# Designs tried in a protein design chat: VH-VL binders against Protein RESPONSE TO ABA AND SALT 1 (RAS1). Part 13

Target 1, 230 residues: Protein RESPONSE TO ABA AND SALT 1 (RAS1), of Arabidopsis thaliana (Mouse-ear cress) (o04515)
Amino acid sequence: MPNTSSSQSFTIFVDGWLIRHRYFVEQLMCASSLDETNRISLEEQQSLVAQFLSHCLQYYQEKFASVSLAGDNVFTFFCPPWFNSYAKLILWVGDFKPSLVFKLTEVSVADLTRHQKDRISSLKSETRRKEREVMRDFALVQQSVADPPVMLAARRVGAVGMVDGEETDLEEAMEVLKAGMAAAMNNADQLRCSTVGKVVEILTPPQAIKVLRTIGQLHLRLRDRDQERA
Short names: E, the ipSAE of ESMFold2; O, the ipSAE of OpenDDE; V2, 0.75 times the mean of E and O plus 0.25 times the DockQ between their complexes.

## First folded at step 3 (VH-VL; framework fv_ramucirumab)

Design a4 (from r04 with heavy chain S50Y D107K, light chain Q55E S93R; at its last look DockQ between E and O 0.62; V2 from the best seeds 0.00; counts 0 for: pae O 9.9 > 2)
Fold by ESMFold2, look of step 3:
Structure a4 (fold): chain C 230 residues (1-230), chain A 125 residues (1-125), chain B 107 residues (1-107)
Amino acid sequence: as target 1 above (230 residues)
Amino acid sequence: EVQLVQSGGGLVKPGGSLRLSCAASGFTFSSYSMNWVRQAPGKGLEWVSYISTSSSYIYYADSVKGRFTISRDNAKNSLYLQMNSLRAEDTAVYYCAREGIAVAGTKYYYGMDVWGQGTMVTVSS
Amino acid sequence: DIQMTQSPSSVSASIGDRVTITCRASQGISTWLGWYQQKPGKAPKLLIYAASSLESGVPSRFSGSGSGTYFTLTISSLQAEDFAVYFCQQGNRFPWTFGGGTKVDIK
């Protein structure tokens, strides 16, 4: 049986996924730069939007499968090697905050109607509420590590002569932490995907192409820019 | 009719130069990344080079890096391979190949799905 | 570079036989693998993409499986038109690399 960890397997998937991500970003850049004389058809615009969303969904579906099998290495998904060192400074539950999409929409689209602005404002409020729920659940998981039984077991790691109950208590606490972290990651990713999908539903196809271009460009810049590669 | 039609092969002395062309028809050329792949007589396939749709990403096999230059002209639906400092080891049939990609739901289609007919390059004294 | 090792190098089989070709990657490639068929004097033809998905117009007797480092192409009931050389190709990282090929001779 091969013993490749789920996080290593996911990193390998991401290497190939990023090559195709570059393709889609090039397509979005081309589509967003065409003037009205050369603009691709509405059907082509809708297809490009749908394909890019499917491409992104594939990433999170593979991530979900990998996190579900992660076991001891779920922590790697919170500090993921497929992001460069600077991107890791701004991560929220292992990836970008769902509400980031609203800022990216602001910088990408200048022609939102009042109706669209109202719908986006409502969605932003809903998204922020769900973000607080994810953070609350994550904080409760972190608190389980700080509970006195867990802290006593952790301090005993350096003591001479471990006792039977202490090792089992620490192992059980770590399993609870791993399960809670995996659940928090999955909930965060579901919110990320649904929020982007709902934003795209509010936008026209030309507006959506601009937003998705910006999202795609950001993800490229934060994954490939690292001084460790000589 | 989706096609890639190649030209520009021939016989050349070591150290010489040659430019291969690949003309696309029946599809939107600018929407596809492109590859060059070669096959020495009686041997297997060797990837040579890749160019993305806007030419923003270009890669070469180590065996040709610094000697070969891939390029494309999307307005002319054409892909090129400029081969300089040719060596006997470059003797091969050269294929251009379209990199197909499409994603729908959980299906992630990708691969070299359309190939040119091949053009022979012979490097000999 | 990711080396792709195919086996066997050749196989001689009868019409109706089940033929299995294997491809091993020197390091993991997830499911970023394709299978190609090449007939004499012709360009390669894509058969299988994403390790296991059948290209449009390819007969259902062809199937692919595997992920990571070990992959198979299976022809469930060999036909006369299946005489060809078969190549695997990894699309996980540049440089793209091909297996050495498997020649299928039909007797």
Scores: ipSAE 0.768, ipTM 0.909, lowest interface PAE 1.1, mean pLDDT 87
Fold by OpenDDE, look of step 3:
Structure a4 (fold): chain C 230 residues (1-230), chain A 125 residues (1-125), chain B 107 residues (1-107)
Amino acid sequence: as target 1 above (230 residues)
Amino acid sequence: EVQLVQSGGGLVKPGGSLRLSCAASGFTFSSYSMNWVRQAPGKGLEWVSYISTSSSYIYYADSVKGRFTISRDNAKNSLYLQMNSLRAEDTAVYYCAREGIAVAGTKYYYGMDVWGQGTMVTVSS
Amino acid sequence: DIQMTQSPSSVSASIGDRVTITCRASQGISTWLGWYQQKPGKAPKLLIYAASSLESGVPSRFSGSGSGTYFTLTISSLQAEDFAVYFCQQGNRFPWTFGGGTKVDIK
C-alpha cells in the first residue's frame, strides 16, 4: 500500500475532525442558549466541556505526531501555498494566539467574579510570558536558516552545483531547522491547549461553554479563511 | 430509558410524498445530532441524512438530495424526514439514529448508538 | 464517496468458533469506523466505535481493530445470540457509508 505521507494522513484526520468540530460547536451553541428547550444539566455541561477540550487536544496531538513523522515534508505543515515559510509562524496566522483566549473570555462571559478575574489576570500574565518564549524559539529557528553555510549552499544550488560536503552540511542544517520548527510549533500548540484548559478551570461550566463556543467558532473561521486562500 | 420511537411511513405511489417522525425520550434530544438510515428489503444499510443539534449542519445522500428534507423540533423532541417525489428505489425500512459521543482519555469517539424501531416505506404503483 | 468493502458476505460457523469480518475503505478513514449488529426484523445495534472501542453493554468477545483502510471485527467465541448480520460504517467523511454486510449463520 503506498505509504500515505504523514501530511496526507493528517489531512484525512482533519477532514473527520472538522466534521466533529462543527458538531461540537453546534452543541456549544445550544448549550449556551438561554432557550429553555435547549437546557442541559450541569453534568451534561461538564461533559460537553470535557469532550470539547479532548477534541481540541486530539487535534494538536495528531498534528504533532504527523509533523514528527513528516521528515522532509515538515515544511508542508508550516507553509501553506499562500504563505511565506515563516509568516504563518510569526503572525500566528494558522491558529489563534494563546492570549486571545483571554479576550474571548472577556467578551463571552459577562458575569465573572472578582476571584475569577484575579485568577484570569494572573494566568494572562503567565501566558504572555510564555508566548514571548515561543516567539523567541521561532526567531532562533529563523536565524538558523540565515547561517552562512546554509545561505552559501543555497546560492550554489542554483548556480554551479554543490561542492563536495556541502550537500551534507545543507542536509544537516535542514534537519536542524525542521526539528526546531517542529518543536516550536509543538510548544505553541501546547501553550494554546494549556491556556484554554486553565481558563476553563477557572470558569463555571456555563461560562466555559460560552468561551469554548467562541473559540470553536474562531477555529472554523480561521480554517475557512485558509481554504479560501488556498 | 433512552428511546427513539418512529411513526409514519406506509404505502405510497411513485411521485408521492410521506413524512416520517421520530420521537425521542430518555435523553436531552437537543444535545444530539441525528441521522436517518434506510434499508431496502434484503439489502444493506444506507445512510440517508444527518442533522446537527440546532439544524445548522445538514447533509444528504446523493440518492435523496433535493427530494428529502430532514428537520427537527427540539421543543417536541422530534426528528422528521419529509420525503417527496418518492421512487420505487426508496422502498425501505427507515431508521432514525442518534449520533453518540464518547470520550476516552484525550480522544473522542462517535457512532450511531441509539436507533428507532424502523418504519417501512413502500413505493409501488 | 468512500466505498466500504466488507468480507466475507457470509460465513457459517459453530458455537464457540472464532469469527473474523473485514472491512476495507477505498481511502484512509483513520479510526472513524463503527461496527453494527443487526438481527432479523430489528434495528442495527452499535458494537464497536472508533474502530476498536467497545460500546457499553457489548460482550467482551467482540473486538475491533484497524486503522486507515483495513479493519476487522472479531468474535472470539461465537454464541447463539451472535448469529446476525454485521455492518461496518465509516464516519470520516460525508456521506456516511456502510459495508455490504456479513451474515453470520449457524453451521
Scores: ipSAE 0.006, ipTM 0.545, lowest interface PAE 9.9, mean pLDDT 83
ESMFold2 (binder alone), look of step 3: mean pLDDT 92; pTM 0.946

Design a5 (from r04 with heavy chain S33Y D107R; at its last look DockQ between E and O 0.12; V2 from the best seeds 0.00; counts 0 for: pae O 9.5 > 2, placed apart)
Fold by OpenDDE, look of step 3:
Structure a5 (fold): chain C 230 residues (1-230), chain A 125 residues (1-125), chain B 107 residues (1-107)
Amino acid sequence: as target 1 above (230 residues)
Amino acid sequence: EVQLVQSGGGLVKPGGSLRLSCAASGFTFSSYYMNWVRQAPGKGLEWVSSISTSSSYIYYADSVKGRFTISRDNAKNSLYLQMNSLRAEDTAVYYCAREGIAVAGTRYYYGMDVWGQGTMVTVSS
Amino acid sequence: DIQMTQSPSSVSASIGDRVTITCRASQGISTWLGWYQQKPGKAPKLLIYAASSLQSGVPSRFSGSGSGTYFTLTISSLQAEDFAVYFCQQGNSFPWTFGGGTKVDIK
């Protein structure tokens, strides 16, 4: 069987993942409904929350695995149209910004306790700090691309007569870049997952369901947008 | 011991009704999703219905939708399948099955890990 | 509905043989796949969940692999008690669907 590229394998995974994701979003919508007919037990709510978190985690774990194995195809995970601008990375356009979870929480949950608000506030500060760290990592990776040797080599790509050794230098530089990009992406994903998980820990199951519903819907919208652009 | 014990079933005429029961023991029944799966003689497995812990989510196969009703009584640790308007094609061994939850790290996995012994339902004129 | 295509429908093997069963999904189902063993007159038994996780109490000679649309169950060394029918099942989306089954017979 032709070795399906890591990217292709991930795409196949995502197709299935999205089917289940839509199912979860529907469940979350029902569970968050004020309609008494859709009232579910606390245990069931907890189960739904746990399942959805696991579902989300699975996505990022598979992504990580795919990115790690992608080698030369690592850039395909940054969306080909964004490859040249790194705009997706800088602007967190490829996925939601971790701190967005707090905004979504604010919008989704009207009955937060004071204690919950305090904990969320602390978490928000921590998350923002970590976001800055992730962005620094991205910046460092970008700077590596701008290094004179890489730039010179890139300019010579296509030019007749690369000097002996320049090709190897370029290859090495690209490997470093790829590794750095993969690491930064993984860090971002980890932060996202961690933030959502921590927020959910602060919230009651009914509150968590409301937030997760919103997050789930957001993911669908982001994916739809990506497909429209492809 | 974790166990599901089934009862009910038997011979019924087309258009008739039967009620299957499944009694759970050895585990917290109210914490698990439950399923009915059937198997026609000499055939494969066919999922019939699923019910969530509090009965808030219920699913049916298209083949039984509108005719079968899955329900549960958590106080009695019991799962039920009311089968109405039975057809010859409904002839099968019916199994109740628990959806198990397995945790690997922070991930949850599911499968039907506990099964009843099965109950034969025969629909014949 | 997601269709599960299982192959082969039957296989004859000897004790000690390696047996591989394949299951294909009509759509991507990630790793939401289970494998079941059923002996004559008995209820199915869960062997593998989440495509590759071994159920508690199941011998290590059983293994599962795959993701997306292609999955395999492998018995590394067939034992006398392994002669049975095997089913794959997708748990990605309702309705749950099973493969057609694979009968493992004694050669």
Scores: ipSAE 0.006, ipTM 0.535, lowest interface PAE 9.5, mean pLDDT 83
Fold by ESMFold2, look of step 3:
Structure a5 (fold): chain C 230 residues (1-230), chain A 125 residues (1-125), chain B 107 residues (1-107)
Amino acid sequence: as target 1 above (230 residues)
Amino acid sequence: EVQLVQSGGGLVKPGGSLRLSCAASGFTFSSYYMNWVRQAPGKGLEWVSSISTSSSYIYYADSVKGRFTISRDNAKNSLYLQMNSLRAEDTAVYYCAREGIAVAGTRYYYGMDVWGQGTMVTVSS
Amino acid sequence: DIQMTQSPSSVSASIGDRVTITCRASQGISTWLGWYQQKPGKAPKLLIYAASSLQSGVPSRFSGSGSGTYFTLTISSLQAEDFAVYFCQQGNSFPWTFGGGTKVDIK
């Protein structure tokens, strides 16, 4: 077999994951449309919620492994080929912005209590602070690799050619940058997962199913590739 | 008992049409992706088509696109394959199979875990 | 399309033998792989799903391993009912594709 980059390998995983994702979205749509007489039990609702979250976690676990091995391919995860053209206009650190879930909750759930709204508002503030922390931490990594010795080495490579000390400095700076990009992506993904989980904790199971249906449908729209559809 | 019972095969001339049926019993049909897989005499297995639980996603092998139509009727627990413009190379035993992506607690079933008995389709002058 | 190359094409073995069948994908398929057993005149039977998970009702002498592009099916101690043809199948992306099969015959 030919060598396959980490981002190419992850794209292949996503194709299989999306097939299973469609199944879960169909189940969430069915569960959210049932009347009280035909509604699945509370235990079944909680199980469906947990299964969908686990399915989404599988995606991010595989992504974490792929990003950790990415090397130069880490840049590709920031403009990922597994998202369609529309989705790429709204990406934050290579995927949806964690705070988007609050907008999705507002449009999906009509019966939030005042107490739930207060808890969601508090979580929204916490999430926005953590979003800023992710960006700040990455900016600090970028600043550290722009130190004068590294910038001088990079300029000399372009003008004269690299000497041994300068090549080693450039290689070390690139490794620091790649590690920082991988860390930023991992921190962003952790925030994405924890934010959805915390929102689900605030909601009742029927409310959670409606939000997860909307999130699942969004995941399809953001990751869907041109495919034959019925 | 979980079963898939097939019907509708036979002998047809090139260019002809057949409709295969697959009747499900003993499980919640509407919860499963369904597949058609064929096997030419003495040969290996070839996937033909898949259909999602609500029919929102349908896939075909390139060799059958435009000629075959997969469909399902969840109220009747039935899966169908309409085969038009048949060719000699379509001669095979055709199996329906359910895809085991069932949500039961924490277990996922990813594979074709229940198969019909197969029906022979022969395309010959 | 993802080609699945299965080897050997056939193997002769005795009851009690350990049999290993390999399956190679032309590109990575993560763990989206199933193993099937087919006896003459019968439909295939799922043995292993998700590369290594044993289907219910399948004897524990069957095991699967692998990820990415290289996968194995192992029968730890062959029994009389295990003489059949075995297929791998990738479920990573459409079109789903099968290996060419491995016939396990009595020696």
Scores: ipSAE 0.372, ipTM 0.692, lowest interface PAE 3.6, mean pLDDT 83
ESMFold2 (binder alone), look of step 3: mean pLDDT 91; pTM 0.937

Design a6 (from r04 with heavy chain A102T A104T D107K; at its last look DockQ between E and O 0.02; V2 from the best seeds 0.00; counts 0 for: pae O 3.5 > 2, placed apart)
Fold by OpenDDE, look of step 3:
Structure a6 (fold): chain C 230 residues (1-230), chain A 125 residues (1-125), chain B 107 residues (1-107)
Amino acid sequence: as target 1 above (230 residues)
Amino acid sequence: EVQLVQSGGGLVKPGGSLRLSCAASGFTFSSYSMNWVRQAPGKGLEWVSSISTSSSYIYYADSVKGRFTISRDNAKNSLYLQMNSLRAEDTAVYYCAREGITVTGTKYYYGMDVWGQGTMVTVSS
Amino acid sequence: DIQMTQSPSSVSASIGDRVTITCRASQGISTWLGWYQQKPGKAPKLLIYAASSLQSGVPSRFSGSGSGTYFTLTISSLQAEDFAVYFCQQGNSFPWTFGGGTKVDIK
């Protein structure tokens, strides 16, 4: 059986995941509705929040697993063919920036307590700091590609062919790059999940439902956009 | 039935330590923030400490900061208050309390809707 | 810290009387206010949350009103079981703070 590429496997996973995601988003919408007929118990709200978070976590876990197994195709996870490979990483293309959660919270929740606002503000500052760190990591990985030996090797491949040993060096360099990128991506995903989790912990379940609804919808929009560009 | 059952407390000398426990039943403990509130004899209520669902956020009253430690074990449905360096002023009935929430229209509300039975802590020489 | 000033400290009333208790916050707390009833030797019981919402199982003779810095708890017709101490509590910011309490005694 032709070994389905890690990328293909992930795509298949995502297809199923998206179906569930849409279902969750609908549930979140209903739960957040002002209509008394759609009111659910606190326990149900809490359960819904937990399930949705688990759902989101599963996505990133599967993504990480797929990226780790992708080998030469690892770059496909970072950059759709239509984007500059580096642009996607810098722009958090294909997923939301962790700090966006705070904006979404502000828009989605009108009745935050002062204490909640203070906590969110503190968390926001921390998250931004960590975002910068993640970006630095990405930058470092990118810089490694620009290292003279790798560039020289790449240039030579295009011109006269690689001298014995250079191919191996280049391959090794690429492996290091891939590993670095995978690690950085994982860190970004972890930050995203952590940020959402921490925000949810600050919020009441009803508030969390509103925020998660918005996040869920955002994910759908981002994916739709990617499909339109493909 | 939703219930909080407290244990621990008693008589301790100044500078001593006590550990209070609060066992939850009848609800998903891990989904609720928890609090300790105390009441000195013949006095009003005083908030002591709060802990979020995953213990990521912890708050203390200034009067107990650095001396008391709130913690929880969600697997055991239990809330704890470690009290160190106890003072005479810490003499009180201590209550564990759940932060409950409800939805009314577009508004979200909470209060301490479930309380333990209280545990007396007496700090005396 | 937000100071909660509760008044009166005590009130004597008869069964059937209307009783009103007020709570003032030193700063705006929106509707993040709860009212508690405490009987001797018992834990407090939540009566009102979010300033005006009646907790499940609480008689309808209890009502709360207010927003910002001024709040009121009203017992429309005092019953024998209502003789207790009542506390307001702000949940807007930490540290959470309580009013000084109001003792409702039988006249």
Scores: ipSAE 0.081, ipTM 0.673, lowest interface PAE 3.5, mean pLDDT 84
Fold by ESMFold2, look of step 3:
Structure a6 (fold): chain C 230 residues (1-230), chain A 125 residues (1-125), chain B 107 residues (1-107)
Amino acid sequence: as target 1 above (230 residues)
Amino acid sequence: EVQLVQSGGGLVKPGGSLRLSCAASGFTFSSYSMNWVRQAPGKGLEWVSSISTSSSYIYYADSVKGRFTISRDNAKNSLYLQMNSLRAEDTAVYYCAREGITVTGTKYYYGMDVWGQGTMVTVSS
Amino acid sequence: DIQMTQSPSSVSASIGDRVTITCRASQGISTWLGWYQQKPGKAPKLLIYAASSLQSGVPSRFSGSGSGTYFTLTISSLQAEDFAVYFCQQGNSFPWTFGGGTKVDIK
């Protein structure tokens, strides 16, 4: 039997995940720095890419389990304590915007072919459309707070005292809101994962290693709390 | 053959220093994180220190922080533990151990899968 | 720090017996748990990693299970070479921590 809440458990999971993340960033940095004669084999490069993507996928699968199975404190995942203060200012639905990967690709890879550029441009357009759909669905979740039953329950709480029926209405409305927020976050996370995966499919293994190195390094810098002491 | 061969250790008075060495062979040393683990006589296992593949991340147990220094030389396939300001409670067999990570799907495969033979450190007046 | 509580501290058993060792973490560690065997005068040997994955060369009579805070190592039919001390170890967060050990003795 578990002794801790789901949000405490996920924070502990992130500690272990970050230790493995540092290992992978070191491997990606090493692989990207070798010249042709000392470069690891194509098979090893493909394996490193696949392993890093699986490592990232584990984070989102554990997050889904915490949010959807445990159900509590979905609000914590919208402002996660494992991000530093600077990272929290730029969050989109609790994490980084999927389209950030296109900027990171631009700064990491200098040798994209015209065909790769065209495929990335098409993917970027599709991703932005899906980002708007996620934002629309999130707005519908927010509408449940303004819905007449929720607003009537909130007005009654603001009056003197509460009767039992009004407490039940508010509890029901909050459970609907939590479920909607969890669904919106899951849709956003699915878009994050699919977008990175599709970018990697367009790239060669050496190009993918450079992009994933940049992604991994950025995530480390945005989680470094010692920078806040300066 | 994959192995870790340890050297160093011995008898030392409190406040003294020792340097432990661990030489790797039969595998790509620079691809593995490394650990020191100790075992006091009649006691269980205690993790001491870890060092990442490029030495960018180094961790110590609170009981040794500030007194022990872990290092590695990837060109010489060697891991080191410099032990300063030694105390009686540091008396133990010290093991070096390698640890790597493989991920298949969402399953991490890891562990301290290769250990050195151990070396005794005795701290007494 | 994540404390690892291992039970029992010792067990007397005969060849052929089923032996179960438990390990409880003070906080959730997902499946970041390893099991080690140590014989007198020898270094520990990895048996199980990721809570349930059997290391190559380890007999199938060993099995591990669990996730979160509760884990078990089972030896389905004890053999002469299995009399040793067994340790669990969490690999979720530094400092790495070990259970106190379980000594499996001849009855």
Scores: ipSAE 0.543, ipTM 0.807, lowest interface PAE 2.4, mean pLDDT 85
ESMFold2 (binder alone), look of step 3: mean pLDDT 92; pTM 0.943

